# Ledger of designs, part 9: VHH binders against WD repeat domain-containing protein 83 (wdr83)

Target 1, 315 residues: WD repeat domain-containing protein 83 (wdr83), of Danio rerio (Zebrafish) (Brachydanio rerio) (q6dh44)
Amino acid sequence: MAFPQPRPQAPQLPQHLWRTVDCQQGAVRAVRFNADGNYLLTCGSDKSLKLWSVSRGTLLKTYSGHGYEVLDADGSYDNSQLCSCSSDKTVILWDVASGQVTRKLRGHAGKVNCVQFNEEATVMLSGSIDGTVRCWDTRSRRMEPIQILDESQDGISSLKVSEHELLTGSVDGRVRRYDLRMGQLQVDYIGSPITCVCFSRDGQCTLSSSLDSTVRLLDKSTGEMLGEYSGHVNKGYKLDCCLTDKDTHVLSCSEDGHVYYWDLVEGSLTLKLPVGKAVVQSLSFHPTEPRLLTSMEGRVQVWGAEPEDAAENES

## First folded at step 1 (VHH)

Design t31 (framework vhh_7xy4_2)
Fold by ESMFold2-Fast, scan of step 1:
Structure t31 (fold): chain B 315 residues (1-315), chain A 126 residues (1-126)
Amino acid sequence: as target 1 above (315 residues)
Amino acid sequence: QLQLVESGGGLVQPGGSLRLSCAASGFTFSSYAMAWVRQPHGKGLEYIATISGSGGYTYYSDSVKGRFTISRDNAKNTLYLQMNSLKPEDTAMYYCARVSYTIDEYGETYEYFDYKGQGTQVTVSS
C-alpha cells in the first residue's frame, strides 16, 4: 500500500479555444504576441496594423500608413514602439501611444516579408523578397539602412534575432545564421523554400519549416539534425512554426486547417489541433505561459491550456 | 577580398587643408555606411565622421564639426574627407572604416567598424 503522493505535473498544451477575434482587417497575414504577452498584433490585408488586449479581446489602437497588405510586425520590449512591414516595400516605425508614424523607411525593391526589433529596440531588421536583410537605426531619422545583408540567392521569407545572432530563412532553401559580433555566417542547406525560422528558447537549436511539409530542428553549434517533424501540409503557403514556452514541443501551422504539436525529443505527434476549414497561416506562442495565437482568414483564435473561466465567459 | 586603401595624408601647417581618399573594393560600396576614424600616436581610436550609403546623411564628432567634410562617390567606390582649418591636435593616423552592425553579449546593439584600411598619416606642424 502506497501512501498518498502528489501527482506529477503533466505538460500543459494550449488546446482550449478561449475566444475568436474578428479583426475586421480582411485576411490576417501575421499574428504576434508582444514582448510580455499581454497584447497581440494583427497584420491585415486591408493595410492596417491593429493592437489588441489578450485578456479582454478588445481593440486598443489601429495603425494606418501602409499602402498595401501588412505582412509582419513586432513590438519593442518597453511597449513604446511598433515596427511593421508591407507588400508596399516599406518598413514603418510607430509610436504606440499616439498611433503616429515615426518613420517610413524605403529601400527594399520588393515585398517585405518579415521584421523584428533587436532586444534593446535600437535596430529594426527587415527581410524582403528582394533577397536582402536591411538593418535600420531606430534612434536616428536616417532614411538609409545601417547595413544590407545580401548573401541570399532568393527572397527572405523569415528572420529572427537572438542576442548577437540573426537567423534568416530563404526561398533559396537555405537557413543562414549570422554571428553579428564575429562577422561569421553559417549556412544550412535544406533544399526546399523556407517558410519560417526561429531559435529555441534556450538558444542552442534552430527550427525551420519548408515547403516539403517538414519542420527541422538543428543543433546550432554543429548543424546536426536533432529532430524532424512531419504529417502536416505545407506545400504552397508561407506557414509559421514555433516552440512552446518551455521548449517541450514543436508547433506548425498547416494548410489542412490544423496546428500540429510534436514532442521535441521523440518527434512523435502529440496533438493535431483543429482550428477550422481554411489554411492556418500564422501562429505566435506566449513568452512564459502555455497560450497560443492562431490566424485563419480574417480571424484570430486565442488558445489556452485550461478552459476559459466558464462562470465569467459562458454565453 | 574586402579592401580599403587610404591616401592623401601628409605634412601641413596649422590652418592648412588636406583631402583624404579611400578606395574600396570587394563589397557593394553603396550598401554600407562609411566612416573616418583617427589614432594619434600613443592614444586610442577617435571617431571623426560617418556618411550613409547613399551619401544623404552625415555625422561629425564635435572636435571636427564645421572644419571637416565627409563625402563619397559611389560610382567610383571612393570615400573622401576634406580637412580644413587643420590644428596640431588633428595629427594622427587616419583610417577609412566600413560601418557594420553588432549585438553584444548583453543584447545591446551598436554600430562598429568591421574593417579598417592601413591608414594615412596626417601631421600638422610648422
Scores: ipSAE 0.000, ipTM 0.131, lowest interface PAE 18.7, mean pLDDT 86

Design t32 (framework vhh_7xy4_2)
Fold by ESMFold2-Fast, scan of step 1:
Structure t32 (fold): chain B 315 residues (1-315), chain A 126 residues (1-126)
Amino acid sequence: as target 1 above (315 residues)
Amino acid sequence: QLQLVESGGGLVQPGGSLRLSCAASGFTFSNYWMAWVRQPHGKGLEYIATISSSGSYIYYSDSVKGRFTISRDNAKNTLYLQMNSLKPEDTAMYYCATLEYESFGDSQYTVEMDVKGQGTQVTVSS
């Protein structure tokens, strides 16, 4: 019998391969859902940023302007703008509809590993191997950053923005949380180079992954370690980690070709998802649904709901 | 050789109780989502209750919530339906079925009813 069953008692984990996208970009260095989860962004070693439809699986637009590999990207809340960063040391602000470069921002002394809009898309924040985070005004034609954060003692590998807070991960083994309104800084010492940081969905915890093959969950206010997740392989690559849409599980990429899922509270391995026989480097979890993007070499896989469920919800 | 054999039906007074059983054979019972569905005479199939392969997910139709309880024993390859506070409108042929489910956010959908048993008649009458 085919009938809907709303409100399952336990969250579902994305583990069914729904779609594979061959991105034709060389290696895909980062994959990201857009703000509403209807589109995905792929950052290519061929110097291009591409925008794809999740529901149709089709390429919508190619963004060309970077001089070297694109390492990260983000979309504005209203889908009008994209930002990207590159090994070419620049941050680019793009107009989505036209595909044109709005601004190309220079100032970083080395490759830019990460970039994100704030909630209002009034500021872009970029993190570089030069050890700085630079804050750029999206509305002004100013070419200089409005703020430079240089407290890091080594390269910035990852950053995330939530409201007035900036979270950074550094090769120096520290996770830093900045209150951008008050100018306050909190530092958590991990002791191994950080590969990825993120906030929990409720904003109360921080998650970090590091080259000691360990993912850690910390209480944001106290710095108390609430969880530790291991068993995967992260010794040499800048791998992504995240939380599920309902903060039930922790996920990490792995150098062994799998995505690892751990129960958040228990810390036990729930699922070891086989992606392939190469490094799984990047992942992105859907903002509201149990759907996962993974990148391995030149391909992006979409994991989650069956095609029938996706067709009913999106078309 | 997939077989489902329902039992436990009968005639009962309004307000009474019955416990239905479904004995499964010819497949790995612990790998399948299971359901109870019913069919009143001359009408279509009505969904009653569903239980996941592990027993962790359980769903009921609004018409039976609080009165019926679905359960399973994977060691014995058996599905159960405990029916309490029976009403005349519960009169139907009751079937055990294997299901495939999909998930999407907070919603879950049946994809297919793979195997349906022969049924057991429940009659609620004064």
Scores: ipSAE 0.000, ipTM 0.094, lowest interface PAE 22.8, mean pLDDT 85

Design t4 (framework vhh_7z1x_3)
Fold by ESMFold2-Fast, scan of step 1:
Structure t4 (fold): chain B 315 residues (1-315), chain A 126 residues (1-126)
Amino acid sequence: as target 1 above (315 residues)
Amino acid sequence: QVQLVETGGGLVQPGGSLRLSCTASGFTFSSYAMNWVRQAPGKGLEWLSGISDSGGYTSYADSVKGRFTISRDNAKNTLYLQMNSLQPDDTAVYFCARVDYDFESGYPTEYYFDYWGQGTQVTVSS
């Protein structure tokens, strides 16, 4: 089995609104913490990628170069580079400090839904509606990908990298786990279009959300279903899901304007967090602390476990 | 620059027909899926119909299925909506929208409409 166990102390959940950021990017398609959780990235329908301070809510830099909507982004572990992907069918590698495009990578036949660095930031992995994952060398000046994965039978909606493993979610209703060292593939059939995939923090489980309004937790090694989470609305939108920093709870966006929190082991609803009156599309959980980012329309909200004055007194 | 221009709206009697057109420029029209959406007075946006880049796949909202037909002419960079059996409830501003998802992949969401036209008013009255 080997799914995450509860911490000895009761977990703190981010349910206190610290700030609302008006991103001025049109719709925010994706919101992501950077590797250390001190900054956030916002992917705009206005074609821009923006970098913000989490603690101050201030804009630090705008990255312009995509021809259409930015759909996803990721930051390197050392904060020197960003990668982003767009409906313009490209993947861009950026230098953080200068704001300049390092490389603009072409090859995907359709919009690119998801992008991520590997741990060392030596490879970027991109997933497209064209049904392929493309692996790009960040150090090489070659324009062709080093590897193309085409086992998916429909568009790639989501991907995550953990150590030597790649996890993908597809519109074909399958979650795929690739062992990048051994070239082995495990396929789990869910049966509805996948909207988001992620790994548990301990690396033992995978989490997926799908258009049947259900989030599922699977044992990574066996594919055994360990948990099922429902009650939210996910029928027409590509919504994010995640786990808390200590793997105590499962979170999902919802079309009803809320973020749902379920106890990971029991599957019971712990919290239905009101965000607003529109679809909550994207979320990101802090790498080490109980802090959450949510995006709804053109706004990002920052949530903490305690009121901001107690945790983030910057005054 | 990406531009979408809707035409063909107007006043029509219940049971009548209208054909809306959307002329696209500034992008490779044949490479993008296209949608029609509407907004009635005092109401939110309602998705009506979508068409794949090739025209090989079409989809419709239940409220318009059997009455409306979406089509495209990639040689003319034009999207069409043929509206038959119009009812007073069809009164709305109609928008052409460029979609950056593939309908053949079955991934419908309004948040993937990256460019919108100015809209054309359709009024069904008498």
Scores: ipSAE 0.000, ipTM 0.152, lowest interface PAE 15.8, mean pLDDT 85

Design t5 (framework vhh_7yz9_2)
Fold by ESMFold2-Fast, scan of step 1:
Structure t5 (fold): chain B 315 residues (1-315), chain A 122 residues (1-122)
Amino acid sequence: as target 1 above (315 residues)
Amino acid sequence: QWQLVESGGGLVQAGGSLRLSCTASGSTFSSYAMGWYRQTAGNEREWVAFITSGGSTTYADSVKGRFTISRDNAKNTVYLQMNSLKPEDTAVYYCAADTSEYGLDEYEYDYWGQGTPVTVSS
């Protein structure tokens, strides 16, 4: 008698709709998992930031204080603080539990497109159409940024922080990587306005999406292009891209109402996920599990790799 | 409480040129991205060209190489220089001011002009 061999694991890609959340915020400009993936943040054109339970799909708290649309948000590693940025030119630091504004940071000359905490949540980094990145101390009540980065020739569309490195995407068609400890800058020329940047989970690669309807994977150390992903539509919207939880696939939003999944190494289209008939604007991939958030118009959809077992939620 | 006023539309023969102007009043122009859209009867508005606050430009495939968008922040004006006009360019042209980075999400447009008609004869 032979023992059965382990079944080959099929790639676990989130393609099963678990829930649709009507956010009641107008358009949802950005959707983000929090640090542990148990909560999600929605940035509304109604000027509000909302915090939701992923497992229940329920609204937990509304954060009100911005004067115009909320364009991006991030949660601290310990779930005690949120940061957000807005068309009102401000960055806000929030206390999660109380819903109170702890700091409202002014200085950007135009709308603020992106914001993120560093890993320790000691610094917030914000990127603006004014072409600057501003670094703000979360622990002091200083009104001035601790650092301004102004090497960009046009607006900052996207930023990501990993340890001592800052990655920025600009409308000038360049992806910039700053080593914040060494003061070094590396520039990769793409040639079309950048809509989104991110690091691979292993920190070895950078991913960028641009208005030429192309997503590119570059080796971080050399700037060598390792992959190119196309077939989606990104010509006019600031659309998100990301990598799966195990860096197996590249994902992009699309103006055609789909999320595109490509095999990272082969560059082949693995899945064209239908979301709806409008632009898919924003996405966020779970930090450790094959789960995806998508935003389209005023709704967020939660996607899993397997059909949701509703009986487990009902207890 | 901000107004966009378009001018420069009219009748032109195929192969001709027109320059559209859009002047903003009542707000800080230099902080806004500016775009041009066009609409034909019975169709949705289609995007034509976009210019960021920093001056980066993007064009629809149908107009790339023929149209040029530019801005003059001192005059609070955005321009669309239209060369080698074709009968299919016939539309009402709208100026839009946008707080979005890329200006092509209609939900992010704060302000629209009244439109200026352009007719290109065969």
Scores: ipSAE 0.000, ipTM 0.316, lowest interface PAE 12.0, mean pLDDT 87

Design t6 (framework vhh_ozoralizumab_d1)
Fold by ESMFold2-Fast, scan of step 1:
Structure t6 (fold): chain B 315 residues (1-315), chain A 126 residues (1-126)
Amino acid sequence: as target 1 above (315 residues)
Amino acid sequence: EVQLVESGGGLVQPGGSLRLSCAASGFTFSDYAMYWVRQAPGKGLEWVSEINSGGGSTKYPDSVKGRFTISRDNAKNTLYLQMNSLRPEDTAVYYCATDLPYEDSWGYSPEAFDIRGQGTLVTVSS
């Protein structure tokens, strides 16, 4: 006679504050995990990009070279390079170890809102309020872009790359998906300025947040709306949204000082996480673990699914 | 309050020259970098030239380098663009722009680069 198996545990959500990092960069406009989740990047209104250890909460290096606020950043898969973009209209490629600028890329006519490496770090993609996405070769010394994508009718607010696909969000209220292998473009009309886009972990869906205080989940193949998430405040800020590491929940920043968690399928609010009394502007979810980064004003919070063991920090 | 008034555009044949002017008011012109940005029919905005607050440092994309020259007169609050060896591809509305919105913005700005004037049309055609 076999005994019954224990019930599956509820999904683990990062809701326990592990540490608060005072970044000393003015406002932190974007916070990002690196590819393996061991490091975090902070983009400052003081014009600096900083690299930190997640496990120790310590500053590892400061990257200085931008002329205005740093708006986004990304790290290569092998941790050898960083890319960043700024309201100074430039994209900078950095050598991680030396802290040196490898290239300072010009061409955008306005502030650059978003930047990301492709999986192999052979191409860097930047999106600007000028309405273009520019694709740059990371290996050559060429200062001109390989390709310019100009189908957007207004500024690019957000982009994400997954496998062979580029996803963009625009002020024109459209989410665009480019198939980089087949040269195909699919456009989904949302109707309000897009603040953030991302792919689901399984690659089947796209997620977008917009200034109508709504986050939407669309089927990638059909464009059918599968889910709608609301109750948060997103009316004036470029706020981030994402999915959990196992696609169980949708998360959004909010202007009311909270991060909102909704059940992906049901659309019901699971958790309203209090961060503080100011705008929560940026977030990043760990690639493989239930861990979250949030930024509010000049500080970054690191959140875990279980309380941090205090004995780990005692000598 | 901040106002930029562009002038000097017109119809010119390929290989010709034009000089654009921008009259600035409502801010301390000598404290800010200035830019020329253009928009061709059916295209997005393209950065054309940059000049620092003192006028001693200038930058250009390869598409106009050696053909266009940006300059400024801080005593007159005026920005200039000298355009030589004009090509049909230079046909666009040209705008004068400044960095003011990027320094003070705490929120998401839905507008492309801070363009305060109607621009000046440059048509390069036979």
Scores: ipSAE 0.000, ipTM 0.245, lowest interface PAE 12.0, mean pLDDT 86

Design t7 (framework vhh_brivekimig_d4)
Fold by ESMFold2-Fast, scan of step 1:
Structure t7 (fold): chain B 315 residues (1-315), chain A 124 residues (1-124)
Amino acid sequence: as target 1 above (315 residues)
Amino acid sequence: EVQLVESGGGVVQPGGSLRLSCAASGFTFDDYAMSWVRQAPGKGPEWVSSISWSGGSTLYADSVKGRFTISRDNSKNTLYLQMNSLRPEDTALYYCAREPLGYEETSYFGMDVSSQGTLVTVSS
């Protein structure tokens, strides 16, 4: 009857609290969606890694094996494996279903701040205060890393892997992008210690947050600064930043208890979401839906799109 | 209440030496790895060195390796940084920090950082 073009919907921002999870693992240092967004991972100061159902808010499994705080974690694309890193200087590879440690990898000289699988889950990449990134083969029984990247002049605070590219953030104030196939390195100088790095969903841009209370968006091909986002507080904590599922907005944690949302193109503050009275330390945005995870102290909040206005009806 | 009190800073000529001290109280010092972090004027914090709970293992930033030595005396709850061959670029406020353990909040990449500091100025 009609052949209308699909109508674009207005961007939905997750600002409605769907659920609060009391993780019972001390402080939650990092919160992460899994690859499909149906599960979430929480990294505890109690030395545990926990896996939760997003839809039910229920604890599914606890992973115990680290000697100190768990600082980061990631799930494989097929949901069969987890990797985690700790201030105990180790990287652990876990079997999801059994909860067993399959590998405990040693070699970093200091605490390991970040860890991620590549897309195929054939390699784990870990970044440490020792200034190195170590690449570990998930399929091999080797205990030694297959590659060490040591171009950073100071500790590695954050890393992200996308296809054939590795992005790292360093305390030395530089964001480094490695082409893992070509062996090329590109360096962007920010000038303040980097707290978090990520790729845009379309793969065209990089986002970084730093201790000068500024989040920056750079074009990957040119290194041109496309956007600068400020007004939040990031002076001492390793805080996360990210982009929305459709790259419409930039988000940052803040030491003032809020998550800040800025319009990507205009750089204007769209929303200052109150989470609580403590530091919002970590966040994770759902891969395909407008859903956000935030961590503050020992609690994780699940945020979704605003529901239809329900008139308050008393008596 | 956790307290870290830094001391030993001052003004020195290039090539000079200083020894920094950090007196710790309010926690079991022997259970924690300890670090030195510095902040140069107009810049963010830079990690300098770390030492394990026993003193059996040490780590250094490349910028200070071979010039600085971290040590600790667990009987006195004191952390030290021996700084040799000082350069103008070593000019900074130096902070003592403990590595996180248990349920404590971290303020610098998973590291508790003292707010007091001791100033080191290297000038001619």
Scores: ipSAE 0.000, ipTM 0.181, lowest interface PAE 13.9, mean pLDDT 85

Design t8 (framework vhh_7z1x_3)
Fold by ESMFold2-Fast, scan of step 1:
Structure t8 (fold): chain B 315 residues (1-315), chain A 126 residues (1-126)
Amino acid sequence: as target 1 above (315 residues)
Amino acid sequence: QVQLVETGGGLVQPGGSLRLSCTASGFTFSNYWMNWVRQAPGKGLEWLSGISSSGSTISYADSVKGRFTISRDNAKNTLYLQMNSLQPDDTAVYFCAKGPEYYDESGYGLHEFDYWGQGTQVTVSS
């Protein structure tokens, strides 16, 4: 038998509510785990970025400097820096320990929807409704971007970086993958405005969600569609999607107050997790464990796997 | 304060045309996807059309496709809806709404849209 034997236990899916955090930031536009999953970041409509302990549920620090809503944020691999972006058209680089603004980067012509460090945290990449991605050097004091990517025909809604590759999702209905070393571009036409893009954990596939209420899995090398996931509601909002820590399931936020889980290979709905009565806008999956963050209005919920069955007590 | 003010409604005969305008203030209009939504007497909200921040991407509900045209002027902070071939069932209050990627948890119970003002009444007489 050349194939691995089936695991005796099904993958643990986060469906038990572990904690609810009232963020006191107005609406939470984005929620993100940090690189090791021990902390979470919340991006507020009150113009603040907040850092929280996952294990304690406590606020550790508030980052104030943006002129309007914070729309996205990311943490460096070594936990020394944060980056954030805002409707104020700026990208901010923060020192985590001091809470101080290291740099406030201007140049985007409209709101900045997404921001991320590369793996080494030597570059920040920002995507704007102005249709550009701007690449900023984190190590220099230069205020101008080192590169501008302007092939998009409409606003950038989402971006993700993996190694030397940049993945972008656009309102123009296209997912673009850039080789940042070679300057090469691959374009996949979806046909509806893209709300979120991400890489599979193994780096072999791309996932995209769009306003046709459909999540799609594509092979990175060929662009072949490997999976399609539907049943949720995504007709207006910029909703997040992701994969589980072991690439077993696809997840999507939904405008109906649920997070949807589909089996990656079968495409079948595994779990429709009720979060609440409002739009679930943002989610983040833990890098190594079955743990999920969801944001709905001003609250973040932390979800874990169900506890294993306890041994029976003897009489 | 954030404001969306709709104008241009009125009484029109079946087959007629109207142009609605929405003037935005208190936020950066060019940063947001904008929408038109209507509410007919005794019915719920119906989304009609959306336009991206740049104006390059446009979508319509099947009920109005081919009859209505959405457009925007970012220099004037103004959204437009050109309505042609109006029918009696187009009678409704028409609302301008901020892009659906933004919502506010303040008490409206309408999580798809963040709209301000009274709307503008369109009445299509038989």
Scores: ipSAE 0.000, ipTM 0.356, lowest interface PAE 11.8, mean pLDDT 85

Design t9 (framework vhh_7xy4_2)
Fold by ESMFold2-Fast, scan of step 1:
Order: structure tokens, then C-alpha cells, then sequence
Structure t9 (fold): chain B 315 residues (1-315), chain A 126 residues (1-126)
């Protein structure tokens, strides 16, 4: 007699509101988990970057140094550094513990929409309305970028780094994937301004959202479209999209006040999560657990999996 | 310093009218879409109306279409909300909000409200 294998458990989706954080930063332009998911970063229209405890919901530190609105941020894998970008055209590298500006990097000709460390935190990559991605060395006192990528024909809206690859989304309606080691570029034409790009957790697929109210999943190696997700509203806002921690579902913000969850393979709508009555602009999914951050206006919501049913068994 | 100062609220009877004003300072007013939002006591923020930087485009929530009119005077850095046929359901704290800005043909940040003032209370009661 064979030992029976446990039945597959349905994926747990974050749909229960655990906490609402009033960030007191004006509008929260972006919300991001740090690398381990224990902290969250909020980018404010008040020019501040704030670091919060996820477990306590408490403000840990405020980072002041930008001359205008903070549009994106990222944390290093070891929690020692933060990077941020702003409408002030700069990228700032911060020391987490001291709150001090380590470097303020200039060179972009316009607003900087997105910023990320590579996995080793040896490079920061920034994407601007000026149509360039700039790669900055985190370890040197060099003020000039080590590399400029200018293949985009319009503003860079979003970027993500995974291993040796850079993925960019542009207002020109193209998703670009750079192999930074091989010097190769793959371009996928979508045809509407891209609002967000990301990699699947397994690194095999790319995900993009665009102003045609459509999220698309492409096979990274071939560029073949594997999935298309719609029903949400994305017509005028730079909305975030992502995948769940186990690549089971695609998520998108929406202008209708909801976060949409679709089954990745089937493309069917699994959950339409109500957040509120304003645009849900930014989201971040926990790196290893079913936990979601959403931002709406000046507030961040922390969402978790459904609490387990405590119903009593009579037998 | 960026500031938004609302005024013009008060107590009115159902069917009455009020005109709200918002005095803006510390930024180039004509470069921004501006919005009115409201918050009833104990409830979330509700979007009411938006106006483009030039004043050429206006947008309204379904709850106020035909009753409220948003306008602006860029020479005076002032936003207005004309409220007619007021209902008890319109009772709320009303906030002026700065919305998104776009310069040139390239744009990186899409619509969302980034600054609101201290508000002005509107109470519709008999």
C-alpha cells in the first residue's frame, strides 16, 4: 500500500486587511517591501522616504534629502543601504542606520521614475522620463554612471533587475530586456505606454502592465505571450503589477479602487480585492509569504492570508 | 512652502448652495490638475471633482454630476467648487487637493492626489 501524499492546498491569497498605516507624507507615490519583507518603504510627495516595521506598523526612520517628490525606492539585501529617486532628477544612496545621505547622484535630465539595487547591491539602476537607464556604482565615490542605456525612444516608467538581466518598461510601448553580461537586448512591442514590469519569481517569464488596461505575461526566452489579464481599469495612471510569492497569481492595481488577482495559467479572475474608493496606484508583494502592501492616497494597507477558521468540531 | 487653504464651508439647509474656495501657494498652480475631495465623519475619502491645469477639462463623481461645478482662476491661484441642490449626504469635511503635473510630451507619473489642506466643513441639515 503506497503512503498517500497530502492533497495540494489551495494557494493562500492576501485578502484580509491586517493594518492601515497613515504615512503622513502627502501622497504615497510608491510602497515597497525591503529584501527580506520585514520592513516597508514609503515614498512621499512631501519629499521624504520613510522606513516602517511591517510587524509593528511603526515608523522607524525618516530619510530627508530630496528636493521634490520621492517616486521610488529600494533596500539592499543586507538592510544596510537604501536607494531612492525623485522628481528632483536625482538618485540618493542612504545609510539605513544613520539616516545619512551617502551620495546624491545627478545626471538625469528629468524625473526619475524607478530605481533598484542589483542583488549584490554593488550597482543602482535608475530609469527616467529622459529615456535613459543609468547604472551607478554603490561602492565608489564616482559621481558619473558606469553605464547609460539609451535604446528607449521615450520615458522609462519601470525597471526590475534579476541576476544579470535588466527589464525596462517605456512610454514608447516597449518592454526591453538587457542581458548585462552578454550585451544582448530583446525588445517586445506592446503598443501602449508601459506602467510596470517585473520578472516571475522563477525568472522564466516577464510581466508588464500598460495603459490599454491589460497585463501581459511573456516567456522570457521566446517572447511568446503566455497570458493576458484584463477587467481592471488602467487608462491614465502609472499602476503597479506583480506576481504572488509562489507565481500562482498575477496582481494589478486598478483605477477603480481594487486590486485584481488572476490565476496565472488559466487567466481567470480569482479575486477582486476592494481597497477603497480612490486609485490604488502602488503595490508590493512579500518576497516569500502571502502578504501584500497597497498604497492609496496617503495611506498604506497591509494585507495577509485569510485567518484560519476556529470552528469547533463536535465529533 | 506648498500650502492649500480651503474656505467657504458652513451650515446650510437641504436644497441650499455654497461656494468653496481654495487658495494655493508655493507651486506653479497652472501646471497641476486640481481636485476636490470630501470625507464624511467616520467614513473614507470620496473623490468629488478634478479640473485640468488650463481649466479646459473637468471630471465629476456620479454623486455630484449636474449639482457641483469645479472651476479655477490661475491668475489668482484659486480653485473653486460651486455646490448647488445640497443634500444631507453632502455633509463632510471638504479638501482641496493638488493632483498630477505633466511637462512636455513625456510623462512618468499618472494621476493621483498628492497634497490636501486642512479642509472646510460643510453641514447640510434642517
Amino acid sequence: as target 1 above (315 residues)
Amino acid sequence: QLQLVESGGGLVQPGGSLRLSCAASGFTFSDYYMAWVRQPHGKGLEYIATISGSGGDTYYSDSVKGRFTISRDNAKNTLYLQMNSLKPEDTAMYYCARDYSEEGFLWSTYYYMDVKGQGTQVTVSS
Scores: ipSAE 0.000, ipTM 0.146, lowest interface PAE 10.9, mean pLDDT 85

